# Ledger of designs, part 13: VHH binders against Toll-like receptor 5 (TLR5)

Target 1, 146 residues: Toll-like receptor 5 (TLR5), of Homo sapiens (Human) (o60602r691to836)
Amino acid sequence: YKYDAYLCFSSKDFTWVQNALLKHLDTQYSDQNRFNLCFEERDFVPGENRIANIQDAIWNSRKIVCLVSRHFLRDGWCLEAFSYAQGRCLSDLNSALIMVVVGSLSQYQLMKHQSIRGFVQKQQYLRWPEDLQDVGWFLHKLSQQI
Short names: E, the ipSAE of ESMFold2; O, the ipSAE of OpenDDE; V2, 0.75 times the mean of E and O plus 0.25 times the DockQ between their complexes.

## First folded at step 8 (VHH; framework vhh_8cml_1)

Design M1 (from L1 with S105A S106T; at its last look DockQ between E and O 0.96; V2 from the best seeds 0.84)
Fold by ESMFold2, look of step 8:
Structure M1 (fold): chain B 146 residues (1-146), chain A 122 residues (1-122)
Amino acid sequence: as target 1 above (146 residues)
Amino acid sequence: EVQLVESGGGLVQPGGSLRLSCAASGFTFSDYYMGWFRQAPGQEREFVALISWSGGSTDYSDSAKGRFTISRDNAKNTVYLQMNSLKPEDTGVYFCAAVEYIYDATGTYDYWGQGTQVTVSS
C-alpha cells in the first residue's frame, strides 16, 4: 500500500482535520508522526477525474478513515466514497474502513443516512470526544486501529 | 444569520462579581461548544472558558480556574460566565465564541460576538 490511511472528509472540515489529526499523525507534518496519510487537498492528482482519485486512494491505502461530521453527511462525494470503501471491506478479511463520528451527531441522526446505516446500527464507529481532556486518549486509540 | 450578543459587562471593584451573558441565534445552539475569550488593551485575545454542547464538559484557563464558572441554558440559547473574585488583571473586552467541534480550547472558532467591556477598578 502506498498509504497507511486515506482520510476522507469534507473540505469544510480541513482546518479541523489538519489541527486534530494531520499535525499529530502524518509524517509530512512532523518526523515524530507515525503514518503516511493520503488526503484530497494534498495528494489527489490534478486534472484526474475525482471518482478515479477517490477509487485510487481507497485501493492504495491500507485503511480508510471517514471523518463523519454534518459536513461529511451533506457532501455527496464523501457519502459515495464511504459506500465504495464499504465495498472494499466486504472483499477483505480485515476491516479497512474506520468510521469516526465528529460533533454532536446522535445515533438517531446518523441512522437517517443509508450510506452509513450498517456501521451505525452495529455501533461500529469511534466518536471524537466531547471532553477535550480525552483527545490524547482518542488519538492513541485511533492510531492503534490504523 | 449567525449572531452572538454579549451583555452584562461593566465597572466593578476588585473582589467583586459579574455575570456575563451571550445570546445566540442563527444556528442550532445545542450542537455547539461555547467559549469565552478576553482581550486587554495592547494584548492578544486569550482563552477564558469553554463548555461542551451538552454542558457535560468544561475547560478553563489557569487564570480563570477557581474564580470563573461557565454555564449554558440550551432552552434560552444562552451561555454565561460567572466571574467572582475579580482582579484588575481581568479588565478587558470579553467575547463569546462558538464551534461545532475542536481539537483544543484555544483553537479556531466558527462564530464570534462583538464583545462586552469588563473593567475592574482599584
Scores: ipSAE 0.742, ipTM 0.859, lowest interface PAE 0.9, mean pLDDT 91
Fold by OpenDDE, look of step 8:
Structure M1 (fold): chain B 146 residues (1-146), chain A 122 residues (1-122)
Amino acid sequence: as target 1 above (146 residues)
Amino acid sequence: EVQLVESGGGLVQPGGSLRLSCAASGFTFSDYYMGWFRQAPGQEREFVALISWSGGSTDYSDSAKGRFTISRDNAKNTVYLQMNSLKPEDTGVYFCAAVEYIYDATGTYDYWGQGTQVTVSS
């Protein structure tokens, strides 16, 4: 695979993602980091079809990490990417999709979205910690899954 | 329209107490972290206190620890800052801020109030 993981998130969450995850995980942000990550703002090919870029990112990454926020749930592209990621998992019989819930979203609220409902019901997902003291532990746990 | 309106500021003597309030409207209050910041004249804005959306987690600056207490009432869409044992160095404009999710206490916040003046002087 070209990438260790494709990070799928709403463009509205970019600043948060950059500070919360990319600075700590992506090798282009620091040589002390461990993962070669793919995300739209940096790695998508300008001028290409967005769906094609999403599909290429999914298939060229060992893992897919979806950061499910309220912004994510309101973004049709994110939901479509999530569906494609699930499709890949079915095809290769591997659990390549890592779901991370960000914010106060309840399981009930997540289940209102058809594309996410099945995943929430059948598989485990991670939550960004409410207590900032647990951020280090979370990043470690996420790293182990990537 | 999103609004954060601070109140409760004023003039107090050293050792005195104030209770600040921030009334929120225009967004789902119970989904947001609420924070207090302050800015003294000629200085940069600095973090004071933070409370999670559920109220289950709080964080304080070193200068605030042991003297200030942040709390919230989600039914009233209000966050509070109880300030005890006030010092002259606590003087400044206090701002209320909101963010849905955060990476650290001094990170980027989505909404800000206009601030309320706190002056500690003998």
Scores: ipSAE 0.861, ipTM 0.916, lowest interface PAE 0.5, mean pLDDT 95
ESMFold2 (binder alone), look of step 8: mean pLDDT 86; pTM 0.861

Design M2 (from M1 with T108L; at its last look DockQ between E and O 0.96; V2 from the best seeds 0.84)
Fold by OpenDDE, look of step 8:
Structure M2 (fold): chain B 146 residues (1-146), chain A 122 residues (1-122)
Amino acid sequence: as target 1 above (146 residues)
Amino acid sequence: EVQLVESGGGLVQPGGSLRLSCAASGFTFSDYYMGWFRQAPGQEREFVALISWSGGSTDYSDSAKGRFTISRDNAKNTVYLQMNSLKPEDTGVYFCAAVEYIYDATGLYDYWGQGTQVTVSS
């Protein structure tokens, strides 16, 4: 695979994602980091079809990490990417999709979205910790799953 | 329209107490972290206290620990800052802030109030 993980998130969350995850995980942000990540703002090919970019990112990454926020749930592209990621998992018989819930979203609220309902019901997913003291531990746990 | 309105500021003597309030409107209050910041004249805005959406987690700056207490009432869409044992160095404009999720206490906040003046002087 070209990437360790495709990081899928709403463009509205970019600044948060950059500070919360990319600075700590992506090798282009620091030589001390471990993962070669793919994300839209940096790695998608300008002028190429967006769906094609999403599909290429999914298939060229060992894992897919979706950061599910309220912005994510309101973004049709994110939901579509999530569906494609699930499709890949079915095809290769591997659990390559890592779902991370960000914010106070309840399971009930998540299940209102058809694209993620099945995943929430059948698969384990992660939650960004409510307590900031647990962020370090969370990043470690996420790293182990990537 | 999102609005954060601070109140409760004023003039107090060293060792005195104040209770600040921040009334929120225009967004789902119970889904947001609420924080207090302050800015002294000629200084940068600094973090004071933070409380999670459920109230289950709080965080304080080193200067605030042991003296300040942040709390919230989701039914009233209000966050509070109880300030005890106030010092002259606590003088400044206190701002209420809201954010849905954060990576650290001083992260980027979505909404800010206009601030309330706190002056600690003998």
Scores: ipSAE 0.859, ipTM 0.915, lowest interface PAE 0.5, mean pLDDT 95
Fold by ESMFold2, look of step 8:
Structure M2 (fold): chain B 146 residues (1-146), chain A 122 residues (1-122)
Amino acid sequence: as target 1 above (146 residues)
Amino acid sequence: EVQLVESGGGLVQPGGSLRLSCAASGFTFSDYYMGWFRQAPGQEREFVALISWSGGSTDYSDSAKGRFTISRDNAKNTVYLQMNSLKPEDTGVYFCAAVEYIYDATGLYDYWGQGTQVTVSS
């Protein structure tokens, strides 16, 4: 695979993703970091169709990490990317999709969205911690899953 | 349409107490972290206290620990800062801030209030 993980997130979350995840995980942000990550703002090809870029990122990445915030859930492209990534996981017979819930989203609120319902029903997701003192442990746990 | 309105500031003597309030409107208050920051003239804003959306976790700057208590009332869309044992170095404008999710207490907040002056002197 070209990338260790594709980070799928709403463009409205880019600054949060950069500071929360990329600066700590992506090798282009620091030589002390572990992963070669893919994300739209840096890695998508400007002249290509957006859906084609998403599909390429999903198939060229060993893992797909979807950062499910309220912005993510209101973005049709993000939900479509989630559904497409699920299709890859079934064809691989392997769990490549990592769902991370960000913000105050209850299981009931998440269950309203068909695209993610299977993951939510099985409680197959990580949650960005409400207690910020747990952020270091979360980053470690996410790194173990990648 | 989003508003954060601080109140409760004023002049107090060293060792005194004040309770700040921040009334929020224009967003779903119970989905947001709430924080207090302060700024002395000519200085950068500095973190004071943070409370999570449920009220289940709090964080404090070193200068605030043991003296200040942040709390929230989600039914009233209001966050509070109880300040005890006030010192002259606590003087400044205190700002309320809100963010839906954040990576550390000094990160980027979505909304800011206009501030309320706290002066500890004499």
Scores: ipSAE 0.736, ipTM 0.851, lowest interface PAE 0.9, mean pLDDT 91
ESMFold2 (binder alone), look of step 8: mean pLDDT 85; pTM 0.858

Design M3 (from M1 with T28D; at its last look DockQ between E and O 0.96; V2 from the best seeds 0.83)
Fold by OpenDDE, look of step 8:
Structure M3 (fold): chain B 146 residues (1-146), chain A 122 residues (1-122)
Amino acid sequence: as target 1 above (146 residues)
Amino acid sequence: EVQLVESGGGLVQPGGSLRLSCAASGFDFSDYYMGWFRQAPGQEREFVALISWSGGSTDYSDSAKGRFTISRDNAKNTVYLQMNSLKPEDTGVYFCAAVEYIYDATGTYDYWGQGTQVTVSS
């Protein structure tokens, strides 16, 4: 695989993602980091079909990490990417999709979205910690899954 | 329209107490972290206190610990800052801020109030 993981998130969450995850995980942000990550703002090919970019990112990454926020749930591209990621998992019989819930979203609220309902019901997912003291532990746990 | 309106500021003597309030409107208050910041004249804005959406988690700056208490009432869409044992160095404009999720207590916030003046002087 070209990438260790494809990070799928709403463009509205970019600042948060950059500070919360990319600075700590992506090798292009720091030589101390461990993962070669793919994300739209940096790695998608300009002028190429967006769906093609999403599919390429999914298939060229060992893992897919979807950061599910309220913004994510309101973004049709994110939901479509999530569906493609699930499709890949079915094809290769591997659990390549890592779901991370960000914010106060309840399981009930998540289940209102058909595209992620099945995953929430059948698969384990991570939650960004409410307490900042647990951020280090979370990043470690996420790293282990990537 | 999103609004954060601070109140409760004023002039107090050293050792005195104030209780600040921030009334929020225009967004889902119970889904947001709420924070207090302050800015003294000629200085940069600094973090004071933070409370999670549920109220289950709080964080304070070193200067605020033991003296200030942040709390919230989601039914009233209001966050509070109880300030005890006030010092002259606590003087400044206090701002209320909101963010849906955080990576650091001093990170980027989505919404800001206009601030309320707190002056501690003998």
Scores: ipSAE 0.849, ipTM 0.912, lowest interface PAE 0.5, mean pLDDT 95
Fold by ESMFold2, look of step 8:
Structure M3 (fold): chain B 146 residues (1-146), chain A 122 residues (1-122)
Amino acid sequence: as target 1 above (146 residues)
Amino acid sequence: EVQLVESGGGLVQPGGSLRLSCAASGFDFSDYYMGWFRQAPGQEREFVALISWSGGSTDYSDSAKGRFTISRDNAKNTVYLQMNSLKPEDTGVYFCAAVEYIYDATGTYDYWGQGTQVTVSS
């Protein structure tokens, strides 16, 4: 795979994603970081249509990490990317999709979205911590899943 | 329209107390972290305190710890800062701020109030 993980998130969350994840995980942000990540703002091919870029990112990445915030859920491209990633792979590769819930979204609110309902019903997701003192532990846990 | 309106500032002697309030409107208050920052003239805005959307966790700057208490009332869409044992170095304009999710208490906030002046002098 070209990338260890494709980070799928709404462009409205980019500043948060950069500070929370990229600076701590992505090798281009620091040689002390562990992963070669893919994200739209840096890695998508200029001029290629957006769905083609998303599909290429999903197929060229070992993992797909979807950062599910309220912005993500309001972005039709993000929901389509989730559905496409969920459909990728042979059965033994179905664990490639990592869902991370960001913010105060309840399970009831998440269940309203058909694209993610399977993951939500099985509680197959991580949650970005409300207590900021737990952020280091969360980053460690996410790193072990990538 | 999002509004954050601070109140409760004023002039107080060293060792005194003040209680700041910030009334919020235009967004779902219970989904947001709320924070307090302060700024002395000619200085950068600095972090004072943060409280999570449920009120279940708080963070404080080193200078605030032990003297200030942040709290919130989600039924009234209001966040508070109880400031005790005030010192001249606490002087500045105190700003209320809101953000949905954040990695560090000093990070980027979505909404800011206009501030309330706190002056500690003898």
Scores: ipSAE 0.724, ipTM 0.851, lowest interface PAE 0.9, mean pLDDT 90
ESMFold2 (binder alone), look of step 8: mean pLDDT 85; pTM 0.851

Design M4 (from M1 with D59R; at its last look DockQ between E and O 0.95; V2 from the best seeds 0.83)
Fold by ESMFold2, look of step 8:
Structure M4 (fold): chain B 146 residues (1-146), chain A 122 residues (1-122)
Amino acid sequence: as target 1 above (146 residues)
Amino acid sequence: EVQLVESGGGLVQPGGSLRLSCAASGFTFSDYYMGWFRQAPGQEREFVALISWSGGSTRYSDSAKGRFTISRDNAKNTVYLQMNSLKPEDTGVYFCAAVEYIYDATGTYDYWGQGTQVTVSS
């Protein structure tokens, strides 16, 4: 695979993703970091169809990490990417798609969205911690799953 | 329109107490972390306290620990800062702030109030 993981997130979350995840995980942010990550703002091919870029990212990445915030759920491209990645995961034995819930989204609120409902119902997701003391542990756990 | 309105500031003697309030409107208050920051004249704004959306987690700056208590009432859309054992160095404008999710307490917040003045002086 070209990438260890494709990070799928709403562009409205980029500043949060950069500070919370990229600075700690991505080798281009620091050579002390572990992973070669893919994300739209850096790695998509300019001028190419957005869905084609998303599909290429999904197939060229060993893992797909979807950062499910309220912004993610309001973005049709993010939801389509989730659905497409889920199709690949069913084909490839269920371990490639990592769902991370960000914010105070409840189980009930998440269940309203068909694209993610299977993961939500089986509680196949990580949750960005409410208690900031747990952020280090969360980053370690996410790193283990990537 | 989002509004955060602080109140409860004033002039107190060293060793005194104040209780600040921040009334929130225009967003779903129970989905947001709430924080207090302060700014003294000629200084950068500094973090004081943070409370999670449920109220289940709090964090304090070193200067606030043991003296200040952040709390929230989600039914009233209000966050509070109880300040005890006040010192002259606590003087400044106190701002409340709100954010949906954050990576650390000094990160970027979505909304800010206009502030309430706290003056600790003999």
Scores: ipSAE 0.711, ipTM 0.843, lowest interface PAE 1.0, mean pLDDT 91
Fold by OpenDDE, look of step 8:
Structure M4 (fold): chain B 146 residues (1-146), chain A 122 residues (1-122)
Amino acid sequence: as target 1 above (146 residues)
Amino acid sequence: EVQLVESGGGLVQPGGSLRLSCAASGFTFSDYYMGWFRQAPGQEREFVALISWSGGSTRYSDSAKGRFTISRDNAKNTVYLQMNSLKPEDTGVYFCAAVEYIYDATGTYDYWGQGTQVTVSS
C-alpha cells in the first residue's frame, strides 16, 4: 500500500484534524511520527474526479480512518467515502475501516444515518475522549489499530 | 444567529469575589464545550477555564486553579465562572467561548462573546 491510512473527514474539521491527529501521526508533519497518511487537502489530485480520488485513496491505503462528526454526517462526500470503505472491507475479509466519533454524538444519533447505521450496530468504533487527559491514550490506541 | 453574552463583571477589591455568567443562544448548547478566556491590556488573550458538554470534565489554567470554578446549566444555556480570592493580576476582559470538540484547551473555538470587564483594585 502507498499509505498507512486514508484519513477521511469533513473539510470543516481540517483545523481540528490537523492539530489533533496529523501533527501527532503523519510523518510529513514530524519525523517522529509513524504513519504515512492520505487526506484530501494534501494528496488528492487536482482536476481529477472526486470519486476517483476517494476510491484511489481507499484502495491505496492499508486502513481507512473516518472521523465522524456532525460536519461529517452533513457532508455527502464523506458519507460516500464511508460507503466505499465499507465495500472494500467486504471484499478484503478484513476490517480495514476505523470509525472515530468526534463530539457529543450519541449512538442513537449516529444510527439515524443509513450510511453508517450498519457499521455502528455491528462493529466497534472509537470515540474521541471528552477529557483532554485521555488524548494521549486515545492516540496510542488509534495507532495500534492503524 | 449565534450569541454569547457575558455578564457579572465589575470592580472589586483584592480578595473579593465575582460570578460571571454567559448566556448562549443560536446553537445546541449541550453539544459544546464552554470556555472562559481573559485579556489584560497590552497582553494576549489567555485561557482560564473549560467545561465539557456534560460538565463531567473541567480544566483550569494554573492561575485559576483553586480560586475559580467553572460550571454550566444546560437547561438555561448558561456557563458560569465563580471567581474567588481575586487579585489585581486577574484584571481584564473576560470572554466566553464555545467549541464542539477540542484538541487542546487553548485551541480554536467556534464562537466568542464580546466580553465583560473585570477590574480588581484597592
Scores: ipSAE 0.872, ipTM 0.923, lowest interface PAE 0.5, mean pLDDT 95
ESMFold2 (binder alone), look of step 8: mean pLDDT 85; pTM 0.858

Design M5 (from L1 with Y103F; at its last look DockQ between E and O 0.96; V2 from the best seeds 0.80)
Fold by ESMFold2, look of step 8:
Structure M5 (fold): chain B 146 residues (1-146), chain A 122 residues (1-122)
Amino acid sequence: as target 1 above (146 residues)
Amino acid sequence: EVQLVESGGGLVQPGGSLRLSCAASGFTFSDYYMGWFRQAPGQEREFVALISWSGGSTDYSDSAKGRFTISRDNAKNTVYLQMNSLKPEDTGVYFCAAVEYIFDSSGTYDYWGQGTQVTVSS
């Protein structure tokens, strides 16, 4: 795979994603970091169809990490990417899709979205910690799943 | 429109107490972390306290630990800072801040109040 993980997130969340994940995980942010990550703002081909870029990112990445915030759930591109990533996981007979819930989203609120409902019902997701003292442990846990 | 309005500041003697309030409107208060920052003249704004959206977790600066208590009332859309054992170095303008999710307590916040002056002087 070209990338260890494709980070799928709403563009409205980019500043948070950069501070919380990219600065600590992506090798282009620091040579002490561990992963070769893909995300739209850096890695998508300008002028290419957005759907094509998303599909290529999913196919060329060993893992797909969907950062499910309220912004993610209001973004049709993000939901389509989630659905496409689920299709790849079934064809590979493994769990390549990592769902991370961000913010104060209840299970009831998550269940309203058909694209993610299977993951929510089975509790197959990580939750970004409400207690900031747990962030270091969470990043370690996420790194183990990537 | 989003508004954060601080109140409760004033002049107090060392060792005294004050309770700051921040009334919030224009967003879903219970979805946000709320924080307090302070700024003395000629100094950079510094973190004081943070409380999570449920109130289930809090964080404090070293200077605030043991003396200050952050709390929130989601029914009143209000966050509070109870400041006890006040010292002259606590003097400054205190700002309320809000963020939906954040990496660490001293990071970037979405909304800021206008501030309320706290002066601790003998």
Scores: ipSAE 0.644, ipTM 0.812, lowest interface PAE 1.3, mean pLDDT 90
Fold by OpenDDE, look of step 8:
Structure M5 (fold): chain B 146 residues (1-146), chain A 122 residues (1-122)
Amino acid sequence: as target 1 above (146 residues)
Amino acid sequence: EVQLVESGGGLVQPGGSLRLSCAASGFTFSDYYMGWFRQAPGQEREFVALISWSGGSTDYSDSAKGRFTISRDNAKNTVYLQMNSLKPEDTGVYFCAAVEYIFDSSGTYDYWGQGTQVTVSS
C-alpha cells in the first residue's frame, strides 16, 4: 500500500484534525511520527473526479480512518467515502475501516444515518476521549489499530 | 445567532471572591465544551479553565488550580467560574468560549464572548 491510512473527515474539521491527529501521527508533519497518511487537503489530485480520488485513497491505504463528527454526518462526500470503505472491507479478510466518533454524538444519533448504522451495530468503534488527559492513551490505541 | 454573554465581573480586593457567569444561546449548549480565558493588559489571552459537555471532565491552568472552579448548568445554558483567593495578577478581561471537540485546553474555540472585566486591587 502507498499509505498506512486514509484519514477521512469533513473539511470543516481540518484544523482540529491537523492539531489532534496529523501533528502526532503523520510523518510529513514530524519525522518522529510513524504513519504515512493520506487526506484530501494534501493528497487528492486537483482536477480529478472527487469520487475517483476517494476510491484511490481507500484502495491505496492499508487502513481507513473515518472521523465521525456532526460535520462528517452532514457531509455527503464523507458518508459516501464511508460506504466505499465498507465496500472494501467486504472484499478483504481483515477489517480495514476504523471509525472514530468525535464529540458528544450518541449511538442513537449515529444510527439515524443509514450509511453507518450497520457498522455501529456490528462493529467496534472508537471515541475521542471526553477527558483530554486521555488523549495520549487514545492516540496510542489508534496507532495500534492502524 | 450564537451568543455568549459574560457577567459577574467587577472590582474586588485581594483575597476576595467573584463568580462569573456566561449565558449561551444560538447553539446546542450541551454538546460543547465551555472554557474561560483571560487577557491582562498588554498580555496575550491565556487559558483559565475548561469543562466538558457533560460536566464530567474539567481542566485548569496552573494559576487557577485550587482557587477557581468551573461548572455548568445545561438546563440554563450557562457556564460559571467561581474565583476564590483572588490576586492582583488575576486582573484582566475574562472571556467565555465554546468548542464542540478539542485536542488541547488552549486550542482553538468556535465561539467567544465579549468578555467581562475583573479587577483585583487594594
Scores: ipSAE 0.862, ipTM 0.921, lowest interface PAE 0.5, mean pLDDT 95
ESMFold2 (binder alone), look of step 8: mean pLDDT 85; pTM 0.857

Design M6 (from L1 with V99I; at its last look DockQ between E and O 0.94; V2 from the best seeds 0.81)
Fold by OpenDDE, look of step 8:
Structure M6 (fold): chain B 146 residues (1-146), chain A 122 residues (1-122)
Amino acid sequence: as target 1 above (146 residues)
Amino acid sequence: EVQLVESGGGLVQPGGSLRLSCAASGFTFSDYYMGWFRQAPGQEREFVALISWSGGSTDYSDSAKGRFTISRDNAKNTVYLQMNSLKPEDTGVYFCAAIEYIYDSSGTYDYWGQGTQVTVSS
């Protein structure tokens, strides 16, 4: 695989994602980091079909990490990417999709979305910690799954 | 329209107490972390306290620990800052801020109030 993980998130969450995850996980942000990540703002090919970019990112990454926020749920591209990621998992018989819930979203709210409902019911997912003291532990746990 | 309106500021003597309030409107209050910041004259804005959306988690600056208490009432869309044992160095404009999710106490907050003046002087 070209990437360790495709990081899928709403563009509205970019600032948070950059500070919370990319600075700590992506090798292009720091030589101390461990993962070669793919994300739209940096790695998608300009002028190429967006769906093609999403599919390429999914298939060229060992894992897919979806950061499911309220913004994510309101973004049709994110939901479509999530569906493609699930499709890949079915094809390769591997659990390549890592779902991370961000914010105060309840399980009930997540289940309102058809593309996410099945995953929430059948698979384990992670939650970004409410307590800042647990952020370090969370990043470690996420790293182990990537 | 999103609004954060601070109140409760004023002039107090050293050792005194104040209780600040911030009334929120225009967004789903219970989905956001709420924080207090302050800015002294000629200084940069600094973090004071933070409370999670559920109220289950709080964080304080070193200067605030043991003296200040942040709390919230989601039914009233209000966040509070109880300030005890006030010192002259606590003087400044206190701002209320909201953020949906954080990575540390100094994140990029989505909404800010106009601030309320707190002056601690003998």
Scores: ipSAE 0.839, ipTM 0.910, lowest interface PAE 0.6, mean pLDDT 95
Fold by ESMFold2, look of step 8:
Structure M6 (fold): chain B 146 residues (1-146), chain A 122 residues (1-122)
Amino acid sequence: as target 1 above (146 residues)
Amino acid sequence: EVQLVESGGGLVQPGGSLRLSCAASGFTFSDYYMGWFRQAPGQEREFVALISWSGGSTDYSDSAKGRFTISRDNAKNTVYLQMNSLKPEDTGVYFCAAIEYIYDSSGTYDYWGQGTQVTVSS
């Protein structure tokens, strides 16, 4: 795999993703970090078809991490990427797609979206912690799943 | 249009108390972390206190711990800062701020109030 993980998120969340995740996980942000990550703002080929970039990222990454915020759920490209990642024909489908819920989204609110409903119903997701004191253990837990 | 309107500032003697309020409108208050910041003349704005969207967790600067208490009332769209044992060093303009997606307490907040003056002097 070209990447340890593809981070799929709404462009409106980029500042949060950079500070919350990339600075702590991505090797290009620090030599103390563990993972070679893929994300659109750095790694997509300018001028190439956007769906082709998304498909390439999904198939060239060992894991797919979808950062599900309200912005994600309002972004048709993000939802399409989630659906495409679920449809990837690999024997370890459930272990390849990691769903992370960000913000004050209840399970009831998440269940309203058909694209993610299977994961939500099975409670197959992580939550970014409401308590900032828990961020360190969450990053450790996420790192173990990648 | 988002508005954060602080009130409750004023002049108080050392050792005294004040309760600041921040009334919020124009966004879904219960989806946001709320914070208080302060700025003394000639100084950079500094973090004072933070409360999560449900009110279930809080964070404080070292100078605020043990003296200040942040709270919120989601039914009234209002966040509060109870300030006890006030010192002259607490003098400054206090700002209410809101952020939906947070990574640490000192980050860039989405919305800011205009501030309320707190002056601690004998």
Scores: ipSAE 0.707, ipTM 0.839, lowest interface PAE 1.1, mean pLDDT 90
ESMFold2 (binder alone), look of step 8: mean pLDDT 83; pTM 0.832

